# Designs tried in a protein design chat: VH-VL binders against q58483. Part 35

Target 1, 193 residues: q58483
Amino acid sequence: MKVIGISGSPRPEGNTTLLVREALNAIAEEGIETEFISLADKELNPCIGCNMCKEEGKCPIIDDVDEILKKMKEADGIILGSPVYFGGVSAQLKMLMDRSRPLRIGFQLRNKVGGAVAVGASRNGGQETTIQQIHNFFLIHSMIVVGDNDPTAHYGGTGVGKAPGDCKNDDIGLETARNLGKKVAEVVKLIKK
Short names: E, the ipSAE of ESMFold2; O, the ipSAE of OpenDDE; V2, 0.75 times the mean of E and O plus 0.25 times the DockQ between their complexes.

## First folded at step 18 (VH-VL; framework fv_anetumab)

Design u2 (at its last look DockQ between E and O 0.60; V2 from the best seeds 0.00; counts 0 for: pae E 5.5 > 2)
Fold by OpenDDE, look of step 18:
Structure u2 (fold): chain C 193 residues (1-193), chain A 123 residues (1-123), chain B 111 residues (1-111)
Amino acid sequence: as target 1 above (193 residues)
Amino acid sequence: QVELVQSGAEVKKPGESLKISCKGSGYSFTSYWIGWVRQAPGKGLEWMGIIYPGDSDTRYSPSFQGQVTISADKSISTAYLQWSSLKASDTAMYYCARLPWYDSEGWDYFDIWGQGTLVTVSS
Amino acid sequence: DIALTQPASVSGSPGQSITISCTGTSSDVGRYNYVSWYQQHPGKAPKLMIYEVSNRPSGVSNRFSGSKSGNTASLTISGLQAEDEADYYCSSYTDSSTYVVFGGGTKLTVL
């Protein structure tokens, strides 16, 4: 069993990365293999709507997306994290989402477990709306969407940070991130049982 | 027009207290961090600390922690830097500067600077 | 005190290209893409020239460019002009208790 965590933050070691890693740490503690991926250092290009992926099964654009998609396909669970940009996901994460269309052919992510992490500048700074976009993405891929585990049990990992590293001191964020990891691990184990 | 306007030059004696100001205009004052930077005569820039006027979240450099107080009055879009007891070594140019705050990841550069306040402390 | 390392001075003739280095550590320049460059003329406030390693604010000449490799960031000024004579400071976010650290500054002389 393997769960990958992807940070859509343009910062490779920012608050989003911190919370995604925290979720992955919780998963690792459950004996599941984890891998972290940052989109910050990746070459990502937007979908151009050519529909070649529907015709040929692959995207003609040559960049770092294909490798990431492969990892997504091989994983049993996927955590996507994003800073809150205008109440939504970062452009980096959105590009990956949009470019994931090849995986929708045959629904290659079907029944994989999806979890979301969002980091905002305030406690009510768009974390939920951002998470909803991520959840929609999972649902569109026919994945199994989960929130953070009890006792926090809501929509996923939700952190607050105004500067890099702030989430280290966001106990609520850290707790929700860990509980997300626990839930993902739990459901992955249930499916693989 | 976005700008930061600082209070005028100060001439003080050791032991005196001082509070200098930085007024922002042309933008949402509560949506950006304000930082203070010290520059001793003929020396480089020193990061002192920052404050978020929206909630008064304040961060200090370890070198300046407990040495100065950074505050803000958002009702008049003004940030402050103050000393309870000045020392000769406090003689310097002090700049306030805006640190953009666009998202949860934060930004770490100063895009708008005040004109500076010269503080001279001598017997 | 933590500081980024810059050369004390650099010089060039009009029309030349010069580069100012800013060397940090794996805890600042080497870890983050949050390097900024500031230009300061005598008696004036610093001016932001580059942010996030290589981005130019509006109004800054395209003669100014930034890059980073490893723990060293670089400011390059092409087509050097007399007006470019100033002090230049780099800065970076750090993962220490100091959020922002400045370089020692570089005096650029246009010959």
Scores: ipSAE 0.039, ipTM 0.644, lowest interface PAE 3.8, mean pLDDT 92
Fold by ESMFold2, look of step 18:
Structure u2 (fold): chain C 193 residues (1-193), chain A 123 residues (1-123), chain B 111 residues (1-111)
Amino acid sequence: as target 1 above (193 residues)
Amino acid sequence: QVELVQSGAEVKKPGESLKISCKGSGYSFTSYWIGWVRQAPGKGLEWMGIIYPGDSDTRYSPSFQGQVTISADKSISTAYLQWSSLKASDTAMYYCARLPWYDSEGWDYFDIWGQGTLVTVSS
Amino acid sequence: DIALTQPASVSGSPGQSITISCTGTSSDVGRYNYVSWYQQHPGKAPKLMIYEVSNRPSGVSNRFSGSKSGNTASLTISGLQAEDEADYYCSSYTDSSTYVVFGGGTKLTVL
């Protein structure tokens, strides 16, 4: 069993990375293999709407997206995290989402467990709207969406920070990320029995 | 023209109070951090603390926590540094400096500095 | 105390290149790309020369460049000129609850 966590932050060591790693640590404590992927150091290009992936089963654009899609296909669970940029996901994460069309052929992500993380500059500052964009992505891939486990039980990991590392001092945010990881691990175990 | 203009030099005695100011102009004052930096005579730059005037989020160097008060009045685009009881060792040049802030993922640099306020504390 | 380590002084002749080092830790210079360099002439406020390790603000000569390797950042000044004689300070973001840390400063003497 394997769960990957992907940070859509344009910064390799920001608050989004911190919370995604926190969720993955909780999953690893449950005996599940984890892998972290940052989009900050990846070559990503937008989908150009050519539809060749529908015919060929793969995107003709050569960049880092294909390798990330392979890892998503191999995982049993996927955590996606993003900073809140104008109430939604980062451009980096959106490019990955738009380029995921090859995986929708045959619904290769069907029934994988999906969890979402978002970090904003203020509490209630677009984390939920960003998480909903991530949840929509999971739903259109026929995945199983989970939020954070009790007692925080909401929509996923939510953090607040103005500076890199500020989420270390966001005890509520850290707990939501850990509880998201616990719920992802629980459901992955249920499905793989 | 973006600038930070500080209040004039001060000559004080130990035990007196003092509030010095830093007025920002030519930009959105509430969208940037304002930091305070001390430079004792013949010494290097020492970070004291920083405030985000938009919500008054204020952070102090541990060496200055409880020793000074950093505040801002966003209605007049002004940040303040104040002491309730000055010591002779507070004799220094004090700079305010602006730090851009863009999002929850990054940090930046002090791009605009005030001219400095010389504070002399002596009998 | 709790400062980034810089050499106390460096010197060079006009036209030469010199490098000033700034050594921190894996919690500041080594972790983040938020290193900046400031030039301060006597009696003047500091002036930003380099930000985010290697970027120059508008109006700063291309003779100034920055880099980083591991926990050490470097400021390089090529083609030294008399006006480059000043104190130079590095600064970094740190997540050790201070948020900002300065180096101790380096006196550059142009011979």
Scores: ipSAE 0.253, ipTM 0.758, lowest interface PAE 5.5, mean pLDDT 92
ESMFold2 (binder alone), look of step 18: mean pLDDT 89; pTM 0.919

Design u3 (at its last fold request DockQ between E and O 0.45; V2 from the best seeds 0.00; counts 0 for: pae E 5.0 > 2)
Fold by OpenDDE, fold request of step 22:
Formats: sequence, structure tokens, C-alpha cells
Structure u3 (fold): chain C 193 residues (1-193), chain A 123 residues (1-123), chain B 111 residues (1-111)
Amino acid sequence: as target 1 above (193 residues)
Amino acid sequence: QVELVQSGAEVKKPGESLKISCKGSGYSFTSYWIGWVRQAPGKGLEWMGIIYPGDSDTRYSPSFQGQVTISADKSISTAYLQWSSLKASDTAMYYCARLPYYDSEGWDYFDIWGQGTLVTVSS
Amino acid sequence: DIALTQPASVSGSPGQSITISCTGTSSDVGGYNYVSWYQQHPGKAPKLMIYEVSNRPSGVSNRFSGSKSGNTASLTISGLQAEDEADYYCSSYTDSSTYVVFGGGTKLTVL
């Protein structure tokens, strides 16, 4: 069993990364293999709507997206994290999401477990609306969407960061991230047993 | 048009208190971080801390935590750096600078600098 | 936290091109992709010359350029002029902590 965590932050070790890693740590504690991926240092290009992927089964754009998609396909669970930019996901994450259409051919991510993490500048700064976009992405891929586990159980990991490193001191954020990891791990185990 | 203007040079004795100022103009003072940087005579730049005037969120370098106090009065677009008890080793040039690019994930660079305030502490 | 290392001094003749290096020495290099360079003349405040590794602010001479390879950022000054004689500092921050770092500074002498 393997779960990957992807940070859509433009900062490789930013607050989003911190929470995604915290979720992965919780998963690792459950004995599941984890891998972290940052989009910050990746070459990503936007989908141009050429529809070639539907015909060829592969995107014609050559960059770092294909390798990430392969990892997504191989994983049993996927955590996507993003800072809140205008109530939505970062451009980095959106490019990956948009370019994931090849995986929708044959629904290659079907019934994989999906979890979402969002970091905003305030506690009510768009984390839920951002998570909703990620959840929609999972649903469109016919995945199994989960929120954070009890006792915090809501929509996923939600952190507050106004400055670098703030999420280290966001106990609520850390707890929700860990509970997301626990839920993902739990559901992955249920599916794989 | 955008500028930071700092208070004048200070000559103090050890043990005295001091508060220097940095006034911003030409932009929304409450919307950007203001950092303080120390430069001892003949030495390099050293980050001391930073404040967001909009809500007075203040962060310090570990080296300066508890050594100085950074504050701001947004009503007059002014940031402050103060000491409760100066030491001879506090002798230095002090700069304030604006941090224009930031988000929930990270900071960037200082684009506007004050002219500096020279603080001399000697018995 | 991170540390940035610069050469103590560099020199060149008018018209020449010189390069100042800035090397990250910490394992935390997340913010190192956001390297900035500042010029400081004697008795003057630092001036931003390059930001985000290679971007030049408006009003800064096109003789100044920046690049990065691995954990080393570089400031290049082409067509060296007497007025370029100054101290130069590289700077960055950490993504994972609230911290801004400056290099030790490089004294540029125009011969």
C-alpha cells in the first residue's frame, strides 16, 4: 500500500508542504508507504485543450507532469495540498489537475482514496472552498473522497499560515492534517483487505 | 514616491533606552511587511525582525528575540525599533525595509529601504 | 535556517565583467529559489539590484544580471564602471521558518 502527497505550493517547504507532510507522517505511522512530491520545482505547463490525450491516451506536452501522473496511478491514496489563492487552488496544482485527463481514460484512479489539504492566511480564508475544488477533482476521477478523521472530522487538513513556518505552530491545522492521514490510511486498508 | 524615512542619528550611553522610527509614504503602509536590518560598523547586513503593520504581527530573528522590540503605529504609517537597555555592542546602522511580495507560503525581497539610523552607544 | 556564503572581495577593471557567487550552506534551501541581491555604497542604504534569482527591477542597469545553478546564485556585472564599486549582498529566506538571511557581503573594487 502506498499513499502519495502532492503540494501545489510554489514554495517547496512552505506551510502547505508542512501540512501535507504531517498527513503523510500519520499515514506512515499506520505502516503504509508514503511519498511526498512538491510541484514548486517542477516544470509544469497548462492544458491547451487539444484533446489529443483522448485519442492517444497521453498528453503531447513534454514536462514533469507525466511522471507525476504515473505516481498517482500507482498509488492507493492521493493527498493534494494547496495554498488558498483567491479561494481556490494554486496555478501549479491546477495545471497538474487539468493535465491529469489521460488518467480519466479508463478511470485509472477509480476507487483510489483522495484527501485534501488547504492553507490560508486566516482560519476562514478559503480553505473549504479550495478543498472543495480538490474534492471535485477526485470525484471527477471516480475516486473515494475522504475528510479528516474524528474527532475533527470535516473536509480535510486546514491550516493557517501568515508567514513562513506558521503551520508548525498551528495546532488545529496539524491535528486536522494528521486526522486526514489517519482517515486515508484507514480507508486504504479497508479497500486493500 | 514610495519611500521609508527613518529618524535621525542617536548618541546614547549604555543602559539607556532608545526608540527609533521608520515612516512609510506613497503606498498602503498596512499592506506590506516592514523589516529591520542591523549593520555593525564595517560588517554585513543582519536581519533583526519584521512586522506587519496591518495587525502588528511581529516576528524576530532568534538572535534578536528578547533583545529588541519591534512595533508599529499604522495611524501615522510608522514602524519602530526600540531597546530597553542599550549596550555598546548595539552600536550600528539600522535600516528599515519594505517586503512587497508575500503570501501564506513565503516571503521574498526588500524593495524599498530607509536611509538608515546610526546608533552610537558609548560610555 | 540557512546560511549564504559570498567571497569577501572581488575586483575588476573598467569594462570587464565580474561575477559574485552566493552559495547556500544549509539543508533548508526552500527559500533559496528566491535569491535577491543588494548593492551598498559606503555610507548609503542597500539598493535592490536583482530579485528572484534573475529579475531586475526597473531603473537598475542592464549591466546587472543574476543566475543560479544548484545551490549557488551568481550576480554578474558587465561593462564594469567606477560607480559599481560597492558592497554586494545576496539574500534569501526559509520557507519552513520565519527567517531572512543575508550573505556575508562582497566588496567589489574597480581597479
Scores: ipSAE 0.704, ipTM 0.883, lowest interface PAE 0.8, mean pLDDT 95
Fold by ESMFold2, look of step 18:
Structure u3 (fold): chain C 193 residues (1-193), chain A 123 residues (1-123), chain B 111 residues (1-111)
Amino acid sequence: as target 1 above (193 residues)
Amino acid sequence: QVELVQSGAEVKKPGESLKISCKGSGYSFTSYWIGWVRQAPGKGLEWMGIIYPGDSDTRYSPSFQGQVTISADKSISTAYLQWSSLKASDTAMYYCARLPYYDSEGWDYFDIWGQGTLVTVSS
Amino acid sequence: DIALTQPASVSGSPGQSITISCTGTSSDVGGYNYVSWYQQHPGKAPKLMIYEVSNRPSGVSNRFSGSKSGNTASLTISGLQAEDEADYYCSSYTDSSTYVVFGGGTKLTVL
């Protein structure tokens, strides 16, 4: 069993990375293999709408997206995290989402467990709308969407920070990220039983 | 023209209070952090603290916590550094500098510095 | 907060290259990519020379470059010139409550 966590932040050392890693740590404590991927240091290009992936099963654009898609296909659970940029996901994460079309052929992500993380500059500052964009992506891929576990149970990991290290002191945010990890691990185990 | 203009030089005695100013112009004052840096005669730059005037979030270095007050009045685009009781060891040049704020993920650098305010405290 | 460690002085001859070190911890230089370098001539305010470890602002000579390895950042000045004689300070973001830390400064002498 394996869960990957992907940070859509343009900054590899920022708050989104902290919360995604916190969720993955909770999953690793349950005996599940984890891997973290930052999009900040990846070569990503937007989808150009050519439809060649439907015909050939692969995107013709040569960059880092294809390797990330392979890891998503191999995982049993996927956590996506993003900073709140204008009430939604980062451009980096959106490029990955748009380029995921090859995985819709045969619904290769079907029934994988999906969890979402978002970080904003203030509490209640667009984290939930950003999480909803991530949830929509999971639903369109026929995945199983989970939120954070009790007692914080809401929509996923939600953090607050003005500076890249601030979430180290966001006890509420850290707890929601850990509880998201716990729920992802629980459901992955149920499905693989 | 973007600039930070600091108040003029001060000559004070130990025990007196003092409030020096740093006025920002030519930009959105509440969109930038304002930091304060001390430079004692013949010494290096020493970090004092920083304020975000948009919400008054203020942070101090441990060496200056409780020793000075950093504040801002956003209605006149001005940040302040204040002592309630000056010591001779407060004799120094004091700089303000701005640092942009954009989001939760990154940090920046001090792009514009004030000209400095020389404070002399002597008995 | 503990100041970043810089050598007190460095010297070089015109045309040579010199390097100034700036050593911190995993909470600042090592853990983040927000190191900046400032040049200060006598009687003047500091001037930004390098940001984000290695980026050069517009108008700064390409003789100035920055790098880091582990907890140590470095400023390198190639083709040393008389006007480079100044004090140089590093600074970093820190995930402590103060957000910013400065180095103690390095006096560069051009021989």
Scores: ipSAE 0.405, ipTM 0.804, lowest interface PAE 3.9, mean pLDDT 93
ESMFold2 (binder alone), look of step 18: mean pLDDT 91; pTM 0.935
OpenDDE, look of step 18: ipSAE 0.262; ipTM 0.737
ESMFold2, look of step 19: ipSAE 0.196; ipTM 0.729
ESMFold2 (binder alone), look of step 19: mean pLDDT 90; pTM 0.925
OpenDDE, look of step 19: ipSAE 0.271; ipTM 0.740
ESMFold2, fold request of step 22: ipSAE 0.067, 0.302, 0.239; ipTM 0.681, 0.757, 0.735
ESMFold2 (binder alone), fold request of step 22: mean pLDDT 91, 90, 91; pTM 0.933, 0.923, 0.929
OpenDDE, fold request of step 22: ipSAE 0.338, 0.685; ipTM 0.772, 0.879

Design u4 (at its last look DockQ between E and O 0.64; V2 from the best seeds 0.00; counts 0 for: pae E 7.6 > 2)
Fold by OpenDDE, look of step 18:
Parts: C-alpha cells; structure tokens; sequence
Structure u4 (fold): chain C 193 residues (1-193), chain A 123 residues (1-123), chain B 111 residues (1-111)
C-alpha cells in the first residue's frame, strides 16, 4: 500500500508542504508507504484543450506532468494540498488537475482514496472552498473522498500560515492534517483487505 | 517603480528615544511584509524582525525582542523601527526590506531594500 | 543566536569561476530550501541575487547560480567581473530563530 502527497504550493517547503507531510507522517505511522511530491520545482504547462488524450490516451505536452500522473496511478491514496489563492487551488495544482485527463480514460484513479489539505492566511480564509475544489477533482475521477478523522472530522487538513513555519504553531492545522492521514490510512486498509 | 525610502541619518545620545521610518511606494503596502535589518559598522547583516502592515502581525528576532518596537501605519504606507532608550551599541545602519507575501504562503527573502538609515549613538 | 558560516573572503581573477559556501545546520540550510543570497557593494544596500537555493530574480545575471548539498549552500559566480567585487551574505529560514538567519558574509575580491 502506498499513499502519495502532492503539494501545489509554489513554495517547495512552505506551510502547505508542512501539512501534507504531517498527513503523510500519520499514514507512515500506520505502516503504509508514503511519498511526497512538490509541484514547486516542476515544469507544468496548462491544458490546451486539444483532446489528444481522448483520442490517443496520452497528453502531447512534454513536461513533468506525466511522471506525476504515473505516480498517481500507482498509488492507493492521494493527498492533494494547496495554499488558498482567491478561495481556490493554486495555478500549479490546477494545471496538474486539468492535465490529469489521461487518467480519466478508463477511470484509472477509480476507488483510490483522496484527501485534501488547504492552507490559508486566516482560519476562515478559504480553506473549505479550496478543499471543495480538490474534492470535486477526486469525485470527477471516481475516487473515494475522505475528510479528516474524528475527533476533528470535517473536510480535511486545514492550516493557517503566512510565513514559513507558521503551521508548526498551528495546533489545529497539525491535528486536522494528522487526522486526515489517519482516515486515509484507515480507508486504504479497508479497501485492500 | 517599487521602492522603499527610509528616513534620514540620526545622531543621538545614549538614553534618547528614536523612531525611524520606511515608506513604501509603487506596490500594495499591505500585501508585503516589511523587515528590519541591522548592520553595525564593518559587520554583517542582522535580522531584527518583520511586520505585516495588513494586520500588524509582528515577528521579532530573539536578540531584538523587547529591545526595539516595530510598527506600521498602512494609511501612509510606512513602517517604523523605534527605541525607547538608545545605547551606544545601537550605532549601525538600519535597512528596511520588503518580504513577499501570498495569501497562505510567505517568503523568506527580501527582494526590495531601502537605502538604509544610519543611526549614530555617542555621548 | 545561530549563524550561518561563510568564508571570510574569497578571490578570483576576471573570467574565473568562484564559489562561496554557506554552512548551516539540520535546522536551517539542511532542513529547508529557503536559502537566499545577497550582494552588497560598499555603502550600498544589499541586493537579492538568489532565493530558494537556486532561483534568480528578474534582472540578475545568469552568471550567478545557487545550489545546496546537505547543510551547505553554495553561490557560484562564473565569468567573474570587476563589478562582482562585493560582500555576499547568505540567509536561511531556521527553526532555531523566529524566521531568518544571515551568514557572516564573504568579501569577494576580484584580482
């Protein structure tokens, strides 16, 4: 069993990365293999709507997206994290989402477990709306969407941060991220029985 | 043009109070952190602290906590560094610098710098 | 306070390539990709040259490059020019302080 965590932050090790890693740490503690991926250092280009992926099963654009898609396909669970930009996901993460259409051919992510992490500048700074975009993405891929586990049990990992390291002091964020990891691990194990 | 303009050089005596300023222009002042950096004569750069003018969130270096006060007036796009009682050891060049900010992800580098304010404290 | 360790001075001839090291700990340089480099000419304010280990701001010459291995970040200046003579400071986010720590600075002399 393997769960990957992807940070859509333009910062390679920002607050989003911190919370995604926290979720992955919780998963690792459950004996599941984890891998972290940052989009900050990746070459990503937007979908151009050519529909080549529908015709030939692959995207003609040559960049770092294909490798990430392969890892997504191989994983049993996927955590996507994003900073809150205007109430939504970062452009980096959106590009990956949009370019994931090849995986929708045959629904290659079907029944994989999806979890979401969002980091905003304030506690009510768009974390939920951002998470909803991520959840929609999972649903569109026919994945199994989960929130953070009890006792926090809402929509996923939600953190507050402005400067690097801020989320280290966000106990609520850390707790929700860990509980997300626990829930993902739990559901992955249930599916793999 | 994005720039930070600092107040002029100061010559003070020990025990006196001082407040120097840093005015930003050419950008949204409330959307970036402003930091203060000290450089004693012939010495290196010292991070003092930062402030986010949008909500006045202020962070101090442990070495400067309680030694200075960082503040901002966003209505005039100005950040301040002040001392209640100067010491000779406060003699230094003081720079303000802009630290990029995003909604949920901060930056750790200073991309725009003021010209510096020289503070000389001597009896 | 913690400090990042830089050589006090480095020198090179025009056209050469030189490297300035910045050594931290597992709580700063070794932990994060938040290393920046600043150039400071005498009597002038510092100028950002590199951020996030290897990224260049707009307008900075491609002669300047950054890298990191373990707890040591490096600034490399290729095709050394007279105008490169300055002090260079590294910085990093750190767990040991509130936010940023600077190196002691390196004086670069162009021979």
Amino acid sequence: as target 1 above (193 residues)
Amino acid sequence: QVELVQSGAEVKKPGESLKISCKGSGYSFTSYWIGWVRQAPGKGLEWMGIIYPGDSDTRYSPSFQGQVTISADKSISTAYLQWSSLKASDTAMYYCARLPYYDSEGWDYFDIWGQGTLVTVSS
Amino acid sequence: DIALTQPASVSGSPGQSITISCTGTSSDVGRYNYVSWYQQHPGKAPKLMIYEVSKRPSGVSNRFSGSKSGNTASLTISGLQAEDEADYYCSSYTDSSTYVVFGGGTKLTVL
Scores: ipSAE 0.334, ipTM 0.767, lowest interface PAE 1.7, mean pLDDT 93
Fold by ESMFold2, look of step 18:
Structure u4 (fold): chain C 193 residues (1-193), chain A 123 residues (1-123), chain B 111 residues (1-111)
Amino acid sequence: as target 1 above (193 residues)
Amino acid sequence: QVELVQSGAEVKKPGESLKISCKGSGYSFTSYWIGWVRQAPGKGLEWMGIIYPGDSDTRYSPSFQGQVTISADKSISTAYLQWSSLKASDTAMYYCARLPYYDSEGWDYFDIWGQGTLVTVSS
Amino acid sequence: DIALTQPASVSGSPGQSITISCTGTSSDVGRYNYVSWYQQHPGKAPKLMIYEVSKRPSGVSNRFSGSKSGNTASLTISGLQAEDEADYYCSSYTDSSTYVVFGGGTKLTVL
């Protein structure tokens, strides 16, 4: 069993990374292998709408997206995190989402467990709208969407911070990230029974 | 033209109060942090603290917590640094500087600096 | 506030290259890519020369470049000119409650 966490932040050590890693730590405590992937150090290009992946089964654009898609295909659970950029996901994460069409051919992510993390600069500052975009991505891939576990049970990991590392002091945000990880681990174990 | 214009030099005595100003123009004042940096004569730069004028989120270096007050009046695009009781050791050049606000993760450099305010405290 | 370590002075001849070091810790320079460099001429405010380790703002000569290895950041000035003679400060974000830390400064002399 393996769960990957992907940070869509353009910065490798930001608050989004911190919360995604917190969720993965909770999963690792349940005995599940984890891997963290940052989009900040990846070469990503937008989808160009060529439709070749539908016919050829792979995208003709050569960059880091293909390796990430292979890791998503191999995982049993996927956590996606993003800073809140204008009420939604970062461009980096959106590029990955748009380029994920090869995995939708044959619905290769079907029934994988998906969890979402978002960090905003203020309380109730677009975390839920960003999480909704991530959840929509999971749903269109026929995945199983989970939120954070009880007692925080909402839509996923939500953090608040204006500077890198501020979320270290966001005890509630850290707890939602941990509880998201616990719920992902629980459901992955149920499905793999 | 983006600029920060600081108030003029001050000559004060120990125990007096002082409030110096930093007026921002040419940009959205409430969308950027304003930081204060001290430079004692012949010494290097020391970070003092910052304020985000949009919501008055104010953060101090531990060395300056309780020693100064940082504030802003967004209606006139002005940040302030103030002392209730000056000490001779407060003699220094004081700079304000703008820090970008990109997102929930963005600041790490001072992209625009004020010209400085020299504060001299002596009897 | 613990300062980043810079040499007190460096010198070079016109046309040569010099490098100024800025050594921090795994809590600042080593952890974050938020290293910046400032040039300060006598009587003037600091001017941003490099941000995010290696990025140059508009209007800064490409003779100025930045890099980082481990806990040490470096500013390199190539093709030294008399106008480069100034004080240079590095700065980094830190994950301590201090948030920002400056180096002690380096006086560059163009011989």
Scores: ipSAE 0.046, ipTM 0.659, lowest interface PAE 7.6, mean pLDDT 90
ESMFold2 (binder alone), look of step 18: mean pLDDT 89; pTM 0.911

Design u5 (at its last look DockQ between E and O 0.66; V2 from the best seeds 0.00; counts 0 for: pae E 7.0 > 2)
Fold by ESMFold2, look of step 18:
Structure u5 (fold): chain C 193 residues (1-193), chain A 123 residues (1-123), chain B 111 residues (1-111)
Amino acid sequence: as target 1 above (193 residues)
Amino acid sequence: QVELVQSGAEVKKPGESLKISCKGSGYSFTSYWIGWVRQAPGKGLEWMGIIYPGDSDTRYSPSFQGQVTISADKSISTAYLQWSSLKASDTAMYYCARHPYYDSEGWDYFDYWGQGTLVTVSS
Amino acid sequence: DIALTQPASVSGSPGQSITISCTGTSSDVGRYNYVSWYQQHPGKAPKLMIYEVSNRPSGVSNRFSGSKSGNTASLTISGLQAEDEADYYCSSYTDSSTYVVFGGGTKLTVL
């Protein structure tokens, strides 16, 4: 069993990365293999709408997206995290989402567990709207969407920070990220048997 | 043009209070951090703290926490650095500097600096 | 204290290239790409020369360049000119309680 966490932050050491790693740490404590992927150090290009992936099963654009899609296909659970950019996901994460069409052919992500993380500059500052965009992506791939586990149970990991590392002192945010990880681990175990 | 204009030089005695100012113009004052940097005579730059005037989020270097007060009045686009009781060791040049607002993922740099306010504290 | 380490002075002749080092730790320069460099002429306010390790602001000569390897950032000035004579400070973000740290400064002398 394996869960990957992907940070859509354009910065390798931002608060989004911190919370995604926190969720993965909680999953690792449940005995599940984890892998972290940052989009900040990846070459990403937008989908150009060519539809060639329908014919070839693979996007013709050569960059780092293909490697990431292979890891998503191999995982049993996927955590996506993003900073709140204008009430939604970062451009980096959106490029990955748009370029995921090869995995929708045959619904290769079907029934994988999906969990979302978002970090904003203020509490209630668009984290939930950003998480909903991530949830929409999971639903369109026929995945099983989970939020954070009890006692914080809501929509996923939600953090607050204005500077890198601020979420280290966001006890509420850290707890939601850990409880998201716990819920992802629980559901992965239930469906994999 | 972006400009930070600081209040004039001050000569004070130990124990006196002081409030110096930094007025920003040519940009949206509430959309950028304003930081304060000390430079003692013949010494390097020391970061003192920073304020985001849009919501008054204020952060201090541990060396200056409790020693100064940083504030802003956004109605007149002005940031302040204030001492309740000056010490001789407060003698220094004090700069304000603009720091772009970064969202939750990053940090920036001081892109525009005020001309400095020389504060001299002596008996 | 968490000050970044810079050489106290560096000198060079007109036309030469010189490099100023800025050594921090894995908690600042080594962890973050939020390194900036400031030039300060005597009696003047600092001026931003390099941000985010290697980016030049508009209006800064392409003779100034920045880089980083491990815990050490570097400012390189090529084609040294008399007006480059100044103090140079590096700065970095740190996730310790200080948030921002400056180097001790380097006096560049153009011979």
Scores: ipSAE 0.090, ipTM 0.706, lowest interface PAE 7.0, mean pLDDT 91
Fold by OpenDDE, look of step 18:
Structure u5 (fold): chain C 193 residues (1-193), chain A 123 residues (1-123), chain B 111 residues (1-111)
Amino acid sequence: as target 1 above (193 residues)
Amino acid sequence: QVELVQSGAEVKKPGESLKISCKGSGYSFTSYWIGWVRQAPGKGLEWMGIIYPGDSDTRYSPSFQGQVTISADKSISTAYLQWSSLKASDTAMYYCARHPYYDSEGWDYFDYWGQGTLVTVSS
Amino acid sequence: DIALTQPASVSGSPGQSITISCTGTSSDVGRYNYVSWYQQHPGKAPKLMIYEVSNRPSGVSNRFSGSKSGNTASLTISGLQAEDEADYYCSSYTDSSTYVVFGGGTKLTVL
C-alpha cells in the first residue's frame, strides 16, 4: 500500500508542504508507504484542450506532468494540498488537475482514496472552498473522498499561515492534517483488506 | 502608487523615549506586512521585525526582541517603531518597508521602502 | 545573528558583466527560493531588484538577473553602467529564529 502527497504550493517548503507531510507522517505511522511530491520545482503547462488524450490516451505536452500522473495511478491514496489562492487551489495544482484527463480514460484513479489539505491566511480564509475544489476533482475521477478523522472530523487538513513556517505553530492545523492521514490510512486498509 | 512616508529625523539623548512612524498609502494598508530595517552608519541592513496591520501580528528578530516595540494604527495606515530608553548604539537610519502578503504562504521580500528616518542618539 | 556572506566589494568596467555572490546555509539560501536582492545608492533607501531568486519587479532593468546553486545565490549585472555603482544586499528567509536575514552587502564600483 502506498499513499502519495502532492503539494500544489509554489513554495517547496512552505506551509502547505508542512501539512501535507504531517498527513503523510501519520500514514507512515500506520505502516503504509508514503511519498511526497512538490509541484514547486516542476515544469507544468496548462491543458490546451486539444483532446488528444481522448484519442490517443496520452497528452502530447512534454513536461513533468506525466511522471506525476504515473505516480498517482500507482498509488492507493492521494493527498492533494494547496494554499488558498482567491478561495481556490493554486495554479500549479489546477494545471495538474486539468492535465490529469488521461487518467480519466478508463477511470484509472477509480476507488483510490483522496484527501485534501488547504492552508489559508486566516482560520476562515477559504480552506473549505479550496478543499471543495479538490474534493470535486477526486469525485470526477471516481475516487473515494475522505475527510479528517475524529475527533476533528470535517473536510481535511486545514492550516493557517501568513508566513513560512507558521503552520509549525498551528496546533489545529497539525491535528487536522494528522487526522486526515489517519483516515486515509484507515480507508486504504479497508479497501485493500 | 504605493508610497511609504516616514517621520522626520530625530536627535535624542540617551535614556529618552522615541516613537517614529511610517505611513502607507496607495494600497490596502491592512493587507501587507510592514517591516523595520536598521542601518547603522556605514553598516549593512538589519532586519528588526514586521507587523501585519490587519491583526497586529508582530514578529521580532531575536536581536531586537524586547529592545523595541513595533505597532500599527490601521485607522491611519501608520506603523510605528518605538524605544522606551534610547542608547547611543541606537544611532542609525531606520527604514520601513512593505512586505507583500498575497497568499497563505507569505512573501519574503520588501518591494517598497520608506525614505528612512535618521535617529541620532548622543549625550 | 548570522548574516549571509557577500564579497565586500566588486568592480567592473562599463559594458562588462559582473556577478555578486550570496552564500548562506541549508537553512536559508540552500533550502528556500526566497532570495532577494536590493540596490542602495548613497543616501538613498534600498530598492528591490530581484525577488525569489530570479524574478524582476516591474521597472527593473533586464540587465539584472538572479540565480541560485546550492547554498549560493548570485546577482548578475550585464552591460554594466555607471548608474549601477551602489551597494547591493541579498536577503533570504531562514529557519532560524530570525525570519529574514540580510547579507553583509557588496560595494560595486564601476571603473
Scores: ipSAE 0.038, ipTM 0.659, lowest interface PAE 3.6, mean pLDDT 92
ESMFold2 (binder alone), look of step 18: mean pLDDT 90; pTM 0.931

